VHH binders against F-box/kelch-repeat protein At2g24250. Designs and how they scored, part 25

Target 1, 374 residues: F-box/kelch-repeat protein At2g24250, of Arabidopsis thaliana (Mouse-ear cress) (q9zuh0)
Amino acid sequence: MAMKKKISTSSIMPDWSQLPEELLHIISTHLEDHYFDAVHARSVCRSWRSTFPFPSSLLRQSYSLPAFPLESKDLCCTLEKVPLFLFRVLTPPDAADASSEYFLGGLGQDKSNDHVELPSPLQCSVKVNVPGTEPILMNMLDCQIIPLGHKYRLMIGCNPEEYSAAFLPLNEQGGGGEFVALLDCTDLFLVLRSTEMRWIRLEKPSTASCKELFTFRGRFYATFFNGDTFVIDPSSLEATPLTPHIDSNFLVPSGNEELFLVKTDFLRCRVSRLDEEAAEWVEVSDLGDRVLFLGGHLGNFYCSAKELPHGCGLTGDSILFTVGSRNVTYPYKYGVHTNKRKAEDNINCWRSSRENRVLFRNRYDPVLSFRVER
Below, E stands for the ipSAE of ESMFold2; O stands for the ipSAE of OpenDDE; V2 stands for 0.75 times the mean of E and O plus 0.25 times the DockQ between their complexes.

## First folded at step 8 (VHH)

Design g32 (from p35 with S31N G99V P100T; framework vhh_8fcz_2; at its last look DockQ between E and O 0.15; V2 from the best seeds 0.00; counts 0 for: pae E 17.1 > 2, placed apart)
Fold by ESMFold2, look of step 9:
Structure g32 (fold): chain B 374 residues (1-374), chain A 126 residues (1-126)
Amino acid sequence: as target 1 above (374 residues)
Amino acid sequence: QVQLVESGGGLVQPGGSLRLSCAASGFTFSNYAMNWVRQPPGKGLEWVSGISGSGGSTTYADSVEGRFTIIRDNDKKMVYLQMTSLKTEDTAVYYCARVTTYSLWTGRSTDAFDIEGQGTQVTVSS
């Protein structure tokens, strides 16, 4: 017997909220790899929301920690894993301006008690908080969204602390739930092993201030403002200078696949990748689809340009510095000639392309906001 | 209070040599990579050379590579720039500088180089 329901509230439009649960389940198995498609599906109605699970990759994870030894008593101490995304605002086809607008930052659930219920197509919106400005509400349907990984931050009570943190899970897919956390607390490192749940004080391996902490292939990396870089084993906590004992301006992990070293005077760059087996840095002239973002409040990271449209102003094989005193910059590319006689020019480096002008609107926490003019 | 005091500039003929000095105080000197930056007459700042905090790595602008040598002495808190084969285009005020601190904790940044001193004038003229 055929299921038939009258449809009198719209012309020919079917009522998607009336699909049987078994058919919704079949649809949901085809959405598992598309994080924001699941969010969109959940906005259709209550039946779809109950059938399509909320993607765990969009939730902030928190890890309860023992009382923080450098703080006053009786406050909760947690380590928060914040997912990062790049949002590109889609340009209407009628728009005359060729510029592209971008927002980059951590994503979390809106906990406002004054949150107003939205109609179904608008329920998939994100609120962007720019300091000193009214919050911006953006519909996710108006954005291309690119995941960028995550950032860890320490929370004491409800307050985020500005300590840099690195988190290393010790058991992938095999279960266990063990981890090691490393925190930069200005004068020292604090280490927490989940097997002991006790803070261990660790002297910094350099007299300089720590610039960045990150993980790569199961080890911690610490960079310092004097150019020192150390690899810290999560088990022994021994710090070893990064071979071949070279200074670095920027280290950029590309997942666990590659570790890039970018040396720069901000006029030119040289890029190398780490060959761990040879204990060598191998100079490279090609970053593939990667756009490297260097030096901002979100750290050093890369974005894949495979999903970005042609002509959007961000292209692969480029470097974008998000720091400096100026709110205007250009992506760096390999082999760019100066205006001098080309036969005399050394093009074996990365230079400002002077194309696709980048205008920063906000570089402060919590969001990097910029526009690219072609 | 951070101080960087440059000295050793002067008038020299093309092909000549000079050694610039920079005395540093008011900060942990070995923590910072140090640089020489110059400002030619009527132009903006131009990076010349850099040396790591440990002294193990040096870098040079293409225009001075092979002619200039950067040296540091962490015990004396000094940075030097040995200049040889000087050209008229090397005429500038030379400054020593620290790398601008990029704070991951505040999300704010300053200029790439932290120039504190008055600089030292180098003039290359026939």
Scores: ipSAE 0.000, ipTM 0.152, lowest interface PAE 17.1, mean pLDDT 71
Fold by ESMFold2-Fast, scan of step 8:
Structure g32 (fold): chain B 374 residues (1-374), chain A 126 residues (1-126)
Amino acid sequence: as target 1 above (374 residues)
Amino acid sequence: QVQLVESGGGLVQPGGSLRLSCAASGFTFSNYAMNWVRQPPGKGLEWVSGISGSGGSTTYADSVEGRFTIIRDNDKKMVYLQMTSLKTEDTAVYYCARVTTYSLWTGRSTDAFDIEGQGTQVTVSS
């Protein structure tokens, strides 16, 4: 539809308030997968707002939970589902050869507002609070937003806790919101099942400290600093060692079908894919359209290069990971290796090849909050 | 394909010592925690001791705590049970078994012990 191209590519929109509702419905079916274009459309007028639904992927869910059992006070707690995005900030001029700034974090909504809405399709501005910097006013037309997934965090009272949390919905449709949540509380695990709504203390399957908890293909995965890794069934709570054993490497789920192991040397990366039937890690020669994001405490993510903004400097067959100080990320093109072994030569190579800078936010507050000005 | 071969048993007098060995093959040994279990004459299988895949954590049944020591050598694919202060009640066929599943409810293996080997007979008698 020509109207879609005018809405999504034109920086100057005509007054569409007089467009018949039947034509708006045709346009809305085409925009259903374009989240911020849909939000922009909702800001045109009341008729458009009723026709274009609010993107559910931008809404933050929270789950009220029983009082936390490891606290001496009976404080209420909640589990927050924080959607994680890669934000690309474009700096003028539009065709610049300058590097893009990237921010990894959650997009939050001010709870004083029931909706996230942009004030105008011609000039849409949101105030963004980034820890460690002064709040900035961003024009959403100059911001590219790439969905990466979700992170769950535990709130006890009004304070976020450093406990690792993994959340597994059992019946996303028709199950009334059944779930299992697993927490790493340092000395023990805690589980909460929605059917019982009570905290249960569990043993850890390893004596080492838990490195991360995540979900993949309907199961929990727990990694430990000694290299122990377990797959946990959410119903039985049986933990099975992941075979073959891994040594302090990064596990990256890619969609629902693939689990990657990334082994890093300062000079090179090696990526293997798990073949569960053969119980083997099979080295991958090419990642294709995949981009792997190694986000440290924020978790490990995958996206398709087809979803990346054109000209952002990130391409398929690449890994973005953090090395060095101040949470700066460095891109690595998979399959390209240096023969140099001196750290200073490698650092200079990484710096000179870096077209993007991704800033990881404070580990205790990974949520970007924005407010629509009235 | 998976093989566990126990050895080192024999006849010993009360108060004596024995060292049992288990040689593993057909799987990646360091990926699995290992158990020693025993079957006394006319009784069922009894868990004796366990060791983590790395060797960093060990556990013992109350009946053997302080008398037995479990050790592993991942380079040689061996697990050992050092037994001291042996009692007539320790008379049993001893088996080693790999651990495949843990219950987070108890922190213990939930698998029925898959006895691959022939075991090694320990007889404590005067």
Scores: ipSAE 0.355, ipTM 0.573, lowest interface PAE 1.4, mean pLDDT 67
Fold by OpenDDE, look of step 9:
Structure g32 (fold): chain B 374 residues (1-374), chain A 126 residues (1-126)
Amino acid sequence: as target 1 above (374 residues)
Amino acid sequence: QVQLVESGGGLVQPGGSLRLSCAASGFTFSNYAMNWVRQPPGKGLEWVSGISGSGGSTTYADSVEGRFTIIRDNDKKMVYLQMTSLKTEDTAVYYCARVTTYSLWTGRSTDAFDIEGQGTQVTVSS
């Protein structure tokens, strides 16, 4: 009875760190247009990191603008274009908490680390700024990176203060072409057209403080704390009110596809989309694969659930609304039965399912970090 | 400057009632939803109840639903929390908080709870 020694073919994972430099260079040339793959490649080992440049497209771009008239002083003005990403970092299997962490923000290169040998597993890491903490090195190996577009920041002064601003590129080449910038200056708006290169005063369409400025499909949108919402034409600079005035309204652009209005009374939400042709809000019962994040310290944003890892706890057709001081976000689903249904409750609304919780870990940093609790 | 001043807390027996008050100043009161949050001893902040700017909509945590009632008076710039059937687990410092909006890009406050007051102590003990 010949004991067939099951040669456990220990599938010796090839040591990819041993790839010839020449081959790495060849690979690098083919990844120039694949910045996510480049990030992954840089995360393999030090030799790979040294061979694969950090993608320039992931870096913040800065543009000098004409001096900003503030009070009696002309202050330097810099426009920053910040690429935004949602990325999931895998926790080491040995970590007590096997929960995946998600981060929203920019990816930056730590230049200091490119030449420094770091202990494993941080040998190839990306520096992430978490609010209230020192920058953290995160291993980007096997991480999922989801592009969310770009956001603009206006930095004014030598000690740069950030103002709420929206930027509308008029040409496909964001930042280097024609653009219109709208700046909230508390009591008034300031507009800068690239063709004029001067700040022009614009009266605010509301007496309330501006809550948010953003762009959608070539127009400016301004929300105010009193519930006022306006669309502003970038050419005429005319502001048109978007009715209705509803308390606790959230506007959420889904890229260039849809603009959503979410009305909430904490218990229930109603969602409408903007029909631009009809100039009307149309109520919707389905968000598709979209996950809307509302409230919290970092504003409103959306994510496609298709881009999220399977089993992450986030599902499409959901609104995640932050309720309470604990930065706990609950999912809202359309037509869900809550134990509190009084017979008269309109089933045609979004209600909290309370099944999953999302905990935001930071409040004030441009990088959002959150954890899905199951 | 935004000011929120809580009052009405105290010592009460289980099953008792208390009414908390919050006086608001320094902002357009009717433009903001108001909330009550509480911090039990040794625990983090917990959301209790919220009311819309107009007062037309109210919401409650499951733990207080049916027992607590949130009301606001926009003319007086007051928000109230009527607490009934109090339990020992309701023991906490209670805070009034307005909803603010934080901008991800500017770091300015958007839709978040802003606690400005010192809170009022509620102790439920036999």
Scores: ipSAE 0.000, ipTM 0.223, lowest interface PAE 16.2, mean pLDDT 73
ESMFold2 (binder alone), look of step 9: mean pLDDT 80; pTM 0.816

Design g33 (from a01 with S31Y; framework vhh_6fv0_2; at its last look DockQ between E and O 0.01; V2 from the best seeds 0.00; counts 0 for: pae E 18.2 > 2, placed apart)
Fold by OpenDDE, look of step 9:
Structure g33 (fold): chain B 374 residues (1-374), chain A 126 residues (1-126)
Amino acid sequence: as target 1 above (374 residues)
Amino acid sequence: QVQLQESGGGLVQPGGSLRLSCAASGFTFSYYAMYWVRQAPEKGLEWVSTISGSGGSTYYKDSVKGRFTVSRDNAKNTLYLQMNSLKPEDAAQYYCARGPTYSLWTGRSTDAFDIRGQGTQVTVSS
């Protein structure tokens, strides 16, 4: 029985750092619209990093807004558009507990580090800012970057306090640049229209504190801690209730395609999609390739399972919901029947499969870090 | 009108196979998870299998795992249940059922199964 010596073909990784500069420039011109590839390219070496610009799509955009009327003082206001991404950080193979860590949040370029020699041969191309911690440089080589959309923040004052805000671009007539901004100021909403360039006070449609502001298909949505949910028309500023006072409701926009409402008692979930034409919620039993993330500080979000890193353990048609104070998130699937549950349990709902666990390591905005446990 | 119609039931010997079909009409079939349930004489309704709207996820009762396969053709609005290695204990009236709808506006949920067919009889005897 001849023991076939598995010739470990040590796949000698080619030294990509030795590519001709002329070729790098050519490649760079073709990667301008491919932010993922550009990030990878920047991670190869210093010469590559210098040749490939940091993708503009990953940069935070800031807009100067009219002064914010606060009591007797006018404070400077800056609107920031923060792109959100999910990415995986590869731990060195030598690390015994090499559990893949995932990060959700904004990515940025550290300009200060452009002159810093990073360890050869690979350089870190992405800086992650975690509140209360030092920025972390991450090597994004072979990492998958998943876009999750944008979050808007309003910075007010010299020592800028951050406020939750929603931003809605108005595409009406050919002139581009019109927008409406909605700001949560604890006791009231403030609205700014680009055409007026002044802050207008708007009464909150709920007596509770606002939980989240977001936009979907040209409208503002506001959720409150008491379960109130409203849609706000950007032109009339009229607020219409979407749900009765139901505790533990989550709204999750899936891009511009679908708006989902998830009702949960932590054991079971029901999911509905908004039918705008019928002005009703329609219960759904299938999310397709979508994975919904609920209960995070960054709000609720979704991603396509097809875009998730290989081997992450997450599959489509799933809800990841954090249960309790333990910072553990469980996957929910539809129609799961567990032998342990009394026959009387409605099987026509989303239930925790307990197959995988997601542990949140950090829940601080704007960066969320979590690990998927196998 | 929303309708479900089961077919394919019959008499088989132990160890035999049957393929059940359920024709759906009156609703967008692909939006709904579909269920197979069965009821034996003098027994309650028992869950057998579930398939998601897209067909990407399937679930089975433990006693039928490895023997039964649920599938669907959304283009044909048809649900299937392939039953292999049938046992006497599998004898029952088999029903296809649609998942419930919940009105978030009214806060009312429909019954566990919004719609169920008339069923098809499966008999297993030597």
Scores: ipSAE 0.000, ipTM 0.237, lowest interface PAE 14.6, mean pLDDT 74
Fold by ESMFold2, look of step 9:
Structure g33 (fold): chain B 374 residues (1-374), chain A 126 residues (1-126)
Amino acid sequence: as target 1 above (374 residues)
Amino acid sequence: QVQLQESGGGLVQPGGSLRLSCAASGFTFSYYAMYWVRQAPEKGLEWVSTISGSGGSTYYKDSVKGRFTVSRDNAKNTLYLQMNSLKPEDAAQYYCARGPTYSLWTGRSTDAFDIRGQGTQVTVSS
């Protein structure tokens, strides 16, 4: 989860805020190719923050949009691209009741000028704002940062709006190109083509609420709470059913290489990949080094287990369901508890002695936070 | 024609339990996310919980989390709300609603709850 479990190891650390600025500048010139190290250095204090620039590769991009048709026409409307990361809080090596704390969310430059200098041993700590909760103090030197991609959110005026959005670039030219955006708004979709800069109202292809919007290989995908899934062509805006009606499904893009379908009743789990040439879903027997995150407010995605340290509580070939009524769950190890019709496999799929316990602290709003307990 | 009928309300003591039901007809129940909402006397409508069409995803208002459990039986076209550890502030008229306007990303709705029944009254007094 976001809050530190122990601070005792950091209490001996010297006060880095006293480092002369001239020496800090020299250190800064040696970090030019290490942008995550620059993010960590900026967490120390005001002096370090002013010396280490925020990496340009992590800046949020914005796209100006026409006035939003569902609200006042006097408000500016923009679509913001927010980079997403998995933050893993490192546990002390000597912790007897070791656990790993994780945040999934966006990273951006703090524009508030409300930076707090912290004394040793709390230096290198940043106030993390999780909407709907008290701000959390997180030590950046205790963090591993893993990139997960990005999400888009709509801004109306200076206020972020929480409509689901999907963004599809139409060309590969850098620095602003043509795009199509699809927004889930109330009873309809709104579509914007950058070539027209005009909102197009699009009737939803299902009467149920839209669950997720995403893109894969140049097309939009929309899933609905009733199990409907549609593929929407960005040029014609025609919606085609992806599969027969299926409840309790998750679609997970794995880069531009594969699209996974996870069917589960939380006792049985079947994973399939899309075979585009055969136009069918092909059941798979393993997920490789992937850790899948399914059903959270950030969408469905994965990370490579190769980027996680050994013994951190999340391993390859794993599925973590972030949706559900309970604040406690387990990573599901695929291939042992699925693809079999034996009663013993079905009975034990959620509480295997092999899986670490996951405690959710927050599953809603733009940040997912949880702790993996051993 | 779409119909929703709430039942199961009543009078309970603080700390007591009730189970609300919502019978649905006139539409394919499993295709729709369903909501529980409530309205206290002389107050506005308040969201309580949401359940997906399959029942695989549930969401709760913070003040009821851990005490209330939403569920559904798609074979019986029925939505349920198990309310435990009831408090005086839970007293309200409870409605089930069909909710095509819910955004999973935000946990917010556009205030377009599709309420069709008269609701069921929950009263908490000692």
Scores: ipSAE 0.000, ipTM 0.152, lowest interface PAE 18.2, mean pLDDT 67
Fold by ESMFold2-Fast, scan of step 8:
Structure g33 (fold): chain B 374 residues (1-374), chain A 126 residues (1-126)
Amino acid sequence: as target 1 above (374 residues)
Amino acid sequence: QVQLQESGGGLVQPGGSLRLSCAASGFTFSYYAMYWVRQAPEKGLEWVSTISGSGGSTYYKDSVKGRFTVSRDNAKNTLYLQMNSLKPEDAAQYYCARGPTYSLWTGRSTDAFDIRGQGTQVTVSS
């Protein structure tokens, strides 16, 4: 074959700074749900930065609060609404194991510039241990990004201290901006009502340490390491015991629609749904399209598999557990594992046998990583 | 705020019937076992009946068993006490109550009978 190679060494980049404002406005509406694309667009030039707002889903909303009463000096404090994301590490096609790796973290805007605060603010690239390959260095911005909702945290002064906080908006159709915040301060609870904007010290309903604090259907829920569980009325601040008193329980709200009780032991995981009309916990055989996230500093929460991007490697009927300082989480297939009685269906054995590690260290927010079994 | 509003009391002849109602608000009614308690002028609070959150289990004081029936409508947040074959000894102020709570203000558990309303008076006379 008598072919002559053609090589073009010149690359002409389009001048995007000359794009009309009307076209930029149209592009900005299309990037509304594409968080990193919107951030990248803002880096092109000054006109793009003014045209593309910083994504509100990446911006940490802060509420100014009265001086924190447990400090020796008056320190300003803020309640932050932190967006929470699941990142999927793209697995090389040559991996014999059909598993994927994930990590969990929040994103936010750096207050001093337009830089995105990543789960590990000290690095954009991390070593990823992929089964069947050598560890690879991966840019976290090349990961698939899955929005999971928001977490609230209390920030005290200029030092990053985090207390467990539950935030209950009292927005009825005729009302707006009213809220009640409840905080676990280890030896006591604190409450703040928007109508008074004054910290009030409260007793805890249990002598044990608080494990979880969250909201469901207009009330606060608190669980304790001794198994005590309470429902707290936000107006009266009366705590009512919730049955059952069971060790190793986790409560997981599925929006305002359902409340799940997850019991873990050395044999298996069991999930029950609260039947409010019957006032009973009803064991469920599967979770349908639900993915439950349990444990760690980020609390317990749910997402729908229907809201997950195609090809993310997560399906419904899954539970993701966090494990200690190693920051390793494994998706437990509830419908599959619950119906089996093999030794490897033991939850601790299953976690151990699927040990993958992506090491991210953040001083105050450990990044969780996990392996998906296909 | 938790509210319990009793109604349906009145004057009735011995052997007559009354149906008491308790309208509940400010809490998730179906989560709680509910109680009917009564107090005559010269007596302390007496437990009369209990119903589980689902309504599947009911319990009665021996002296009212077979004459009184407790029921609930969780869709309407309402508790009922059907009283038949009323005796002079049944004359009292009747209260509905929910199970015990823990006050975060005081750090103390409330009594087993959390009575919030004014009650409804039942009088049995010719």
Scores: ipSAE 0.303, ipTM 0.567, lowest interface PAE 1.7, mean pLDDT 66
ESMFold2 (binder alone), look of step 9: mean pLDDT 80; pTM 0.821

Design g34 (from a01 with S31R; framework vhh_6fv0_2)
Fold by ESMFold2-Fast, scan of step 8:
Structure g34 (fold): chain B 374 residues (1-374), chain A 126 residues (1-126)
Amino acid sequence: as target 1 above (374 residues)
Amino acid sequence: QVQLQESGGGLVQPGGSLRLSCAASGFTFSRYAMYWVRQAPEKGLEWVSTISGSGGSTYYKDSVKGRFTVSRDNAKNTLYLQMNSLKPEDAAQYYCARGPTYSLWTGRSTDAFDIRGQGTQVTVSS
C-alpha cells in the first residue's frame, strides 16, 4: 500500500469493545503497515490493547553480527533498524510567520527498555525525556509526524559511540542475499562479507578521521575531514581518489543516477551534480522535486517531495541541515542567495534564527527516544 | 595482478604516424582514467595524455595538441594513442599507466603513474 492512513475516531463507537476477538485479529493484520493507527487502536480498551500489539516497526530491532575483535576483548556487534520520521511543528492559520519548523528523528523503544507510547486521542501534552537534555513539555497536537522510511546503523558493544558504516547488497542476478559491509573503526577500516561472515582488518587510505562512508552505484565512498575522498571497489578493496577532486562539506547520493556535492561557504550554499562522462562537477540552479537532508549521524540523504504527504509544508528545491543540531531546523530554498556580508546572513544564522525550540536531538544517538509521563 | 602491455612503437620518419596500443588486464578497465607517459634517455618521465574512464574527457600536453589523439575501447580493455606529424623530440619510450590507487589490504599506494609494463619504443629518424 502506497499511502498510510489514520482510522477516523468518529467511526469508533462505544460498542467496539464488544467485537469478537476473531474480527479484532483480522483488523489487526490490516494495521501492521499503519503504525500510528495501530497505536491509536490500542487506546480504545483492554481487549483492543491485547489484540493490537505495539507496532514492531516502532520498536528498536537489532540483529547479531560477528563479534568485533579488539586487542583486549571481543565486543558484540549489532545491526540496529532505525525508523526515521520528519516532525513538523504545526502553526495556527493566523500565525504571523509563514515558515514551518521541522526536526528529524526516530521513534521507538526507550534504550532502557521502557516502552515508548505515542499519545492517545485524549492526550494533548506529553513530557518528553530526551537523553542528554532536560525534560520538555510538548503538545502533540502541534506536531505532524511524517514517515520517511528506515535506516540501519551499526552498534559495537554497549558504548553509545557510533561508527561510520556502509552496507552494500551485491549483484541480485540470481545470487540475492550477498552483501559487503565496510566500517570505519577510527584507526582502521573493517570489512564484512556475507560469504565469510567475519570482520577483516584493513588499512585506511587517509591519515585523517573518516567523516562518512556511503554507497553509490555499487561502490563505497569514503570522505575524510581533511577533504580526502575515495571511491572503493567492494571486490578488490582498492581505493581511488575521487575524480574530479573534491573539497566538500557534503556528498549526497540521489538514487543510483545522481551524486550531489553541497558546498557551504561563509555566506552561501552551492549544489553541484557529478557528470561522470565529462569528469566534472556541474553547478545546478535548482533541485526539482528533491529534498536534501544534510548532516548528523544519520548521514546525508534525499527524498522526493512527491512522496511526502500533502499539506506537509515542504516542496522540492529544499535543503534541511541537521548537523549536530539539538533544536529545530527550517527548509533552505536552493537557488536563493544573499549579497550581504553580515554574519547574520550566513547559513548558521539562518538555521538558528528561530526562538522556539520544541525538541532536542542527542548528537550521539540519532534516534529520538522519549517517555510519556502519562 | 594488474597488467599493462604496450605495443605499436617503431622507427618512423619525421612527419610520419604511429598508433600505440595498451592491453589492460586484472582490473575493471572502464572505471579507471588512463595515462600515456614517455621518457627520453636524457630526460625524466613526462606526461603526454589522459583519458577518462568513459572516454568522454581527454587532456594533452601542449606540445602534442592537434597531433596526438588518445582513445579507448572498453569492450576490448585497450587504450590507444594515435600519433601524427611526429617530430624528433617525440622520440621516447612510451608507457601507459593507471592513476594512483591505494590497496586497503596492504596499506600501500601506487606511484603517481602506475606503470606496470615494459613500454614501447618510438624512434624518429630520417
Scores: ipSAE 0.292, ipTM 0.554, lowest interface PAE 1.7, mean pLDDT 66

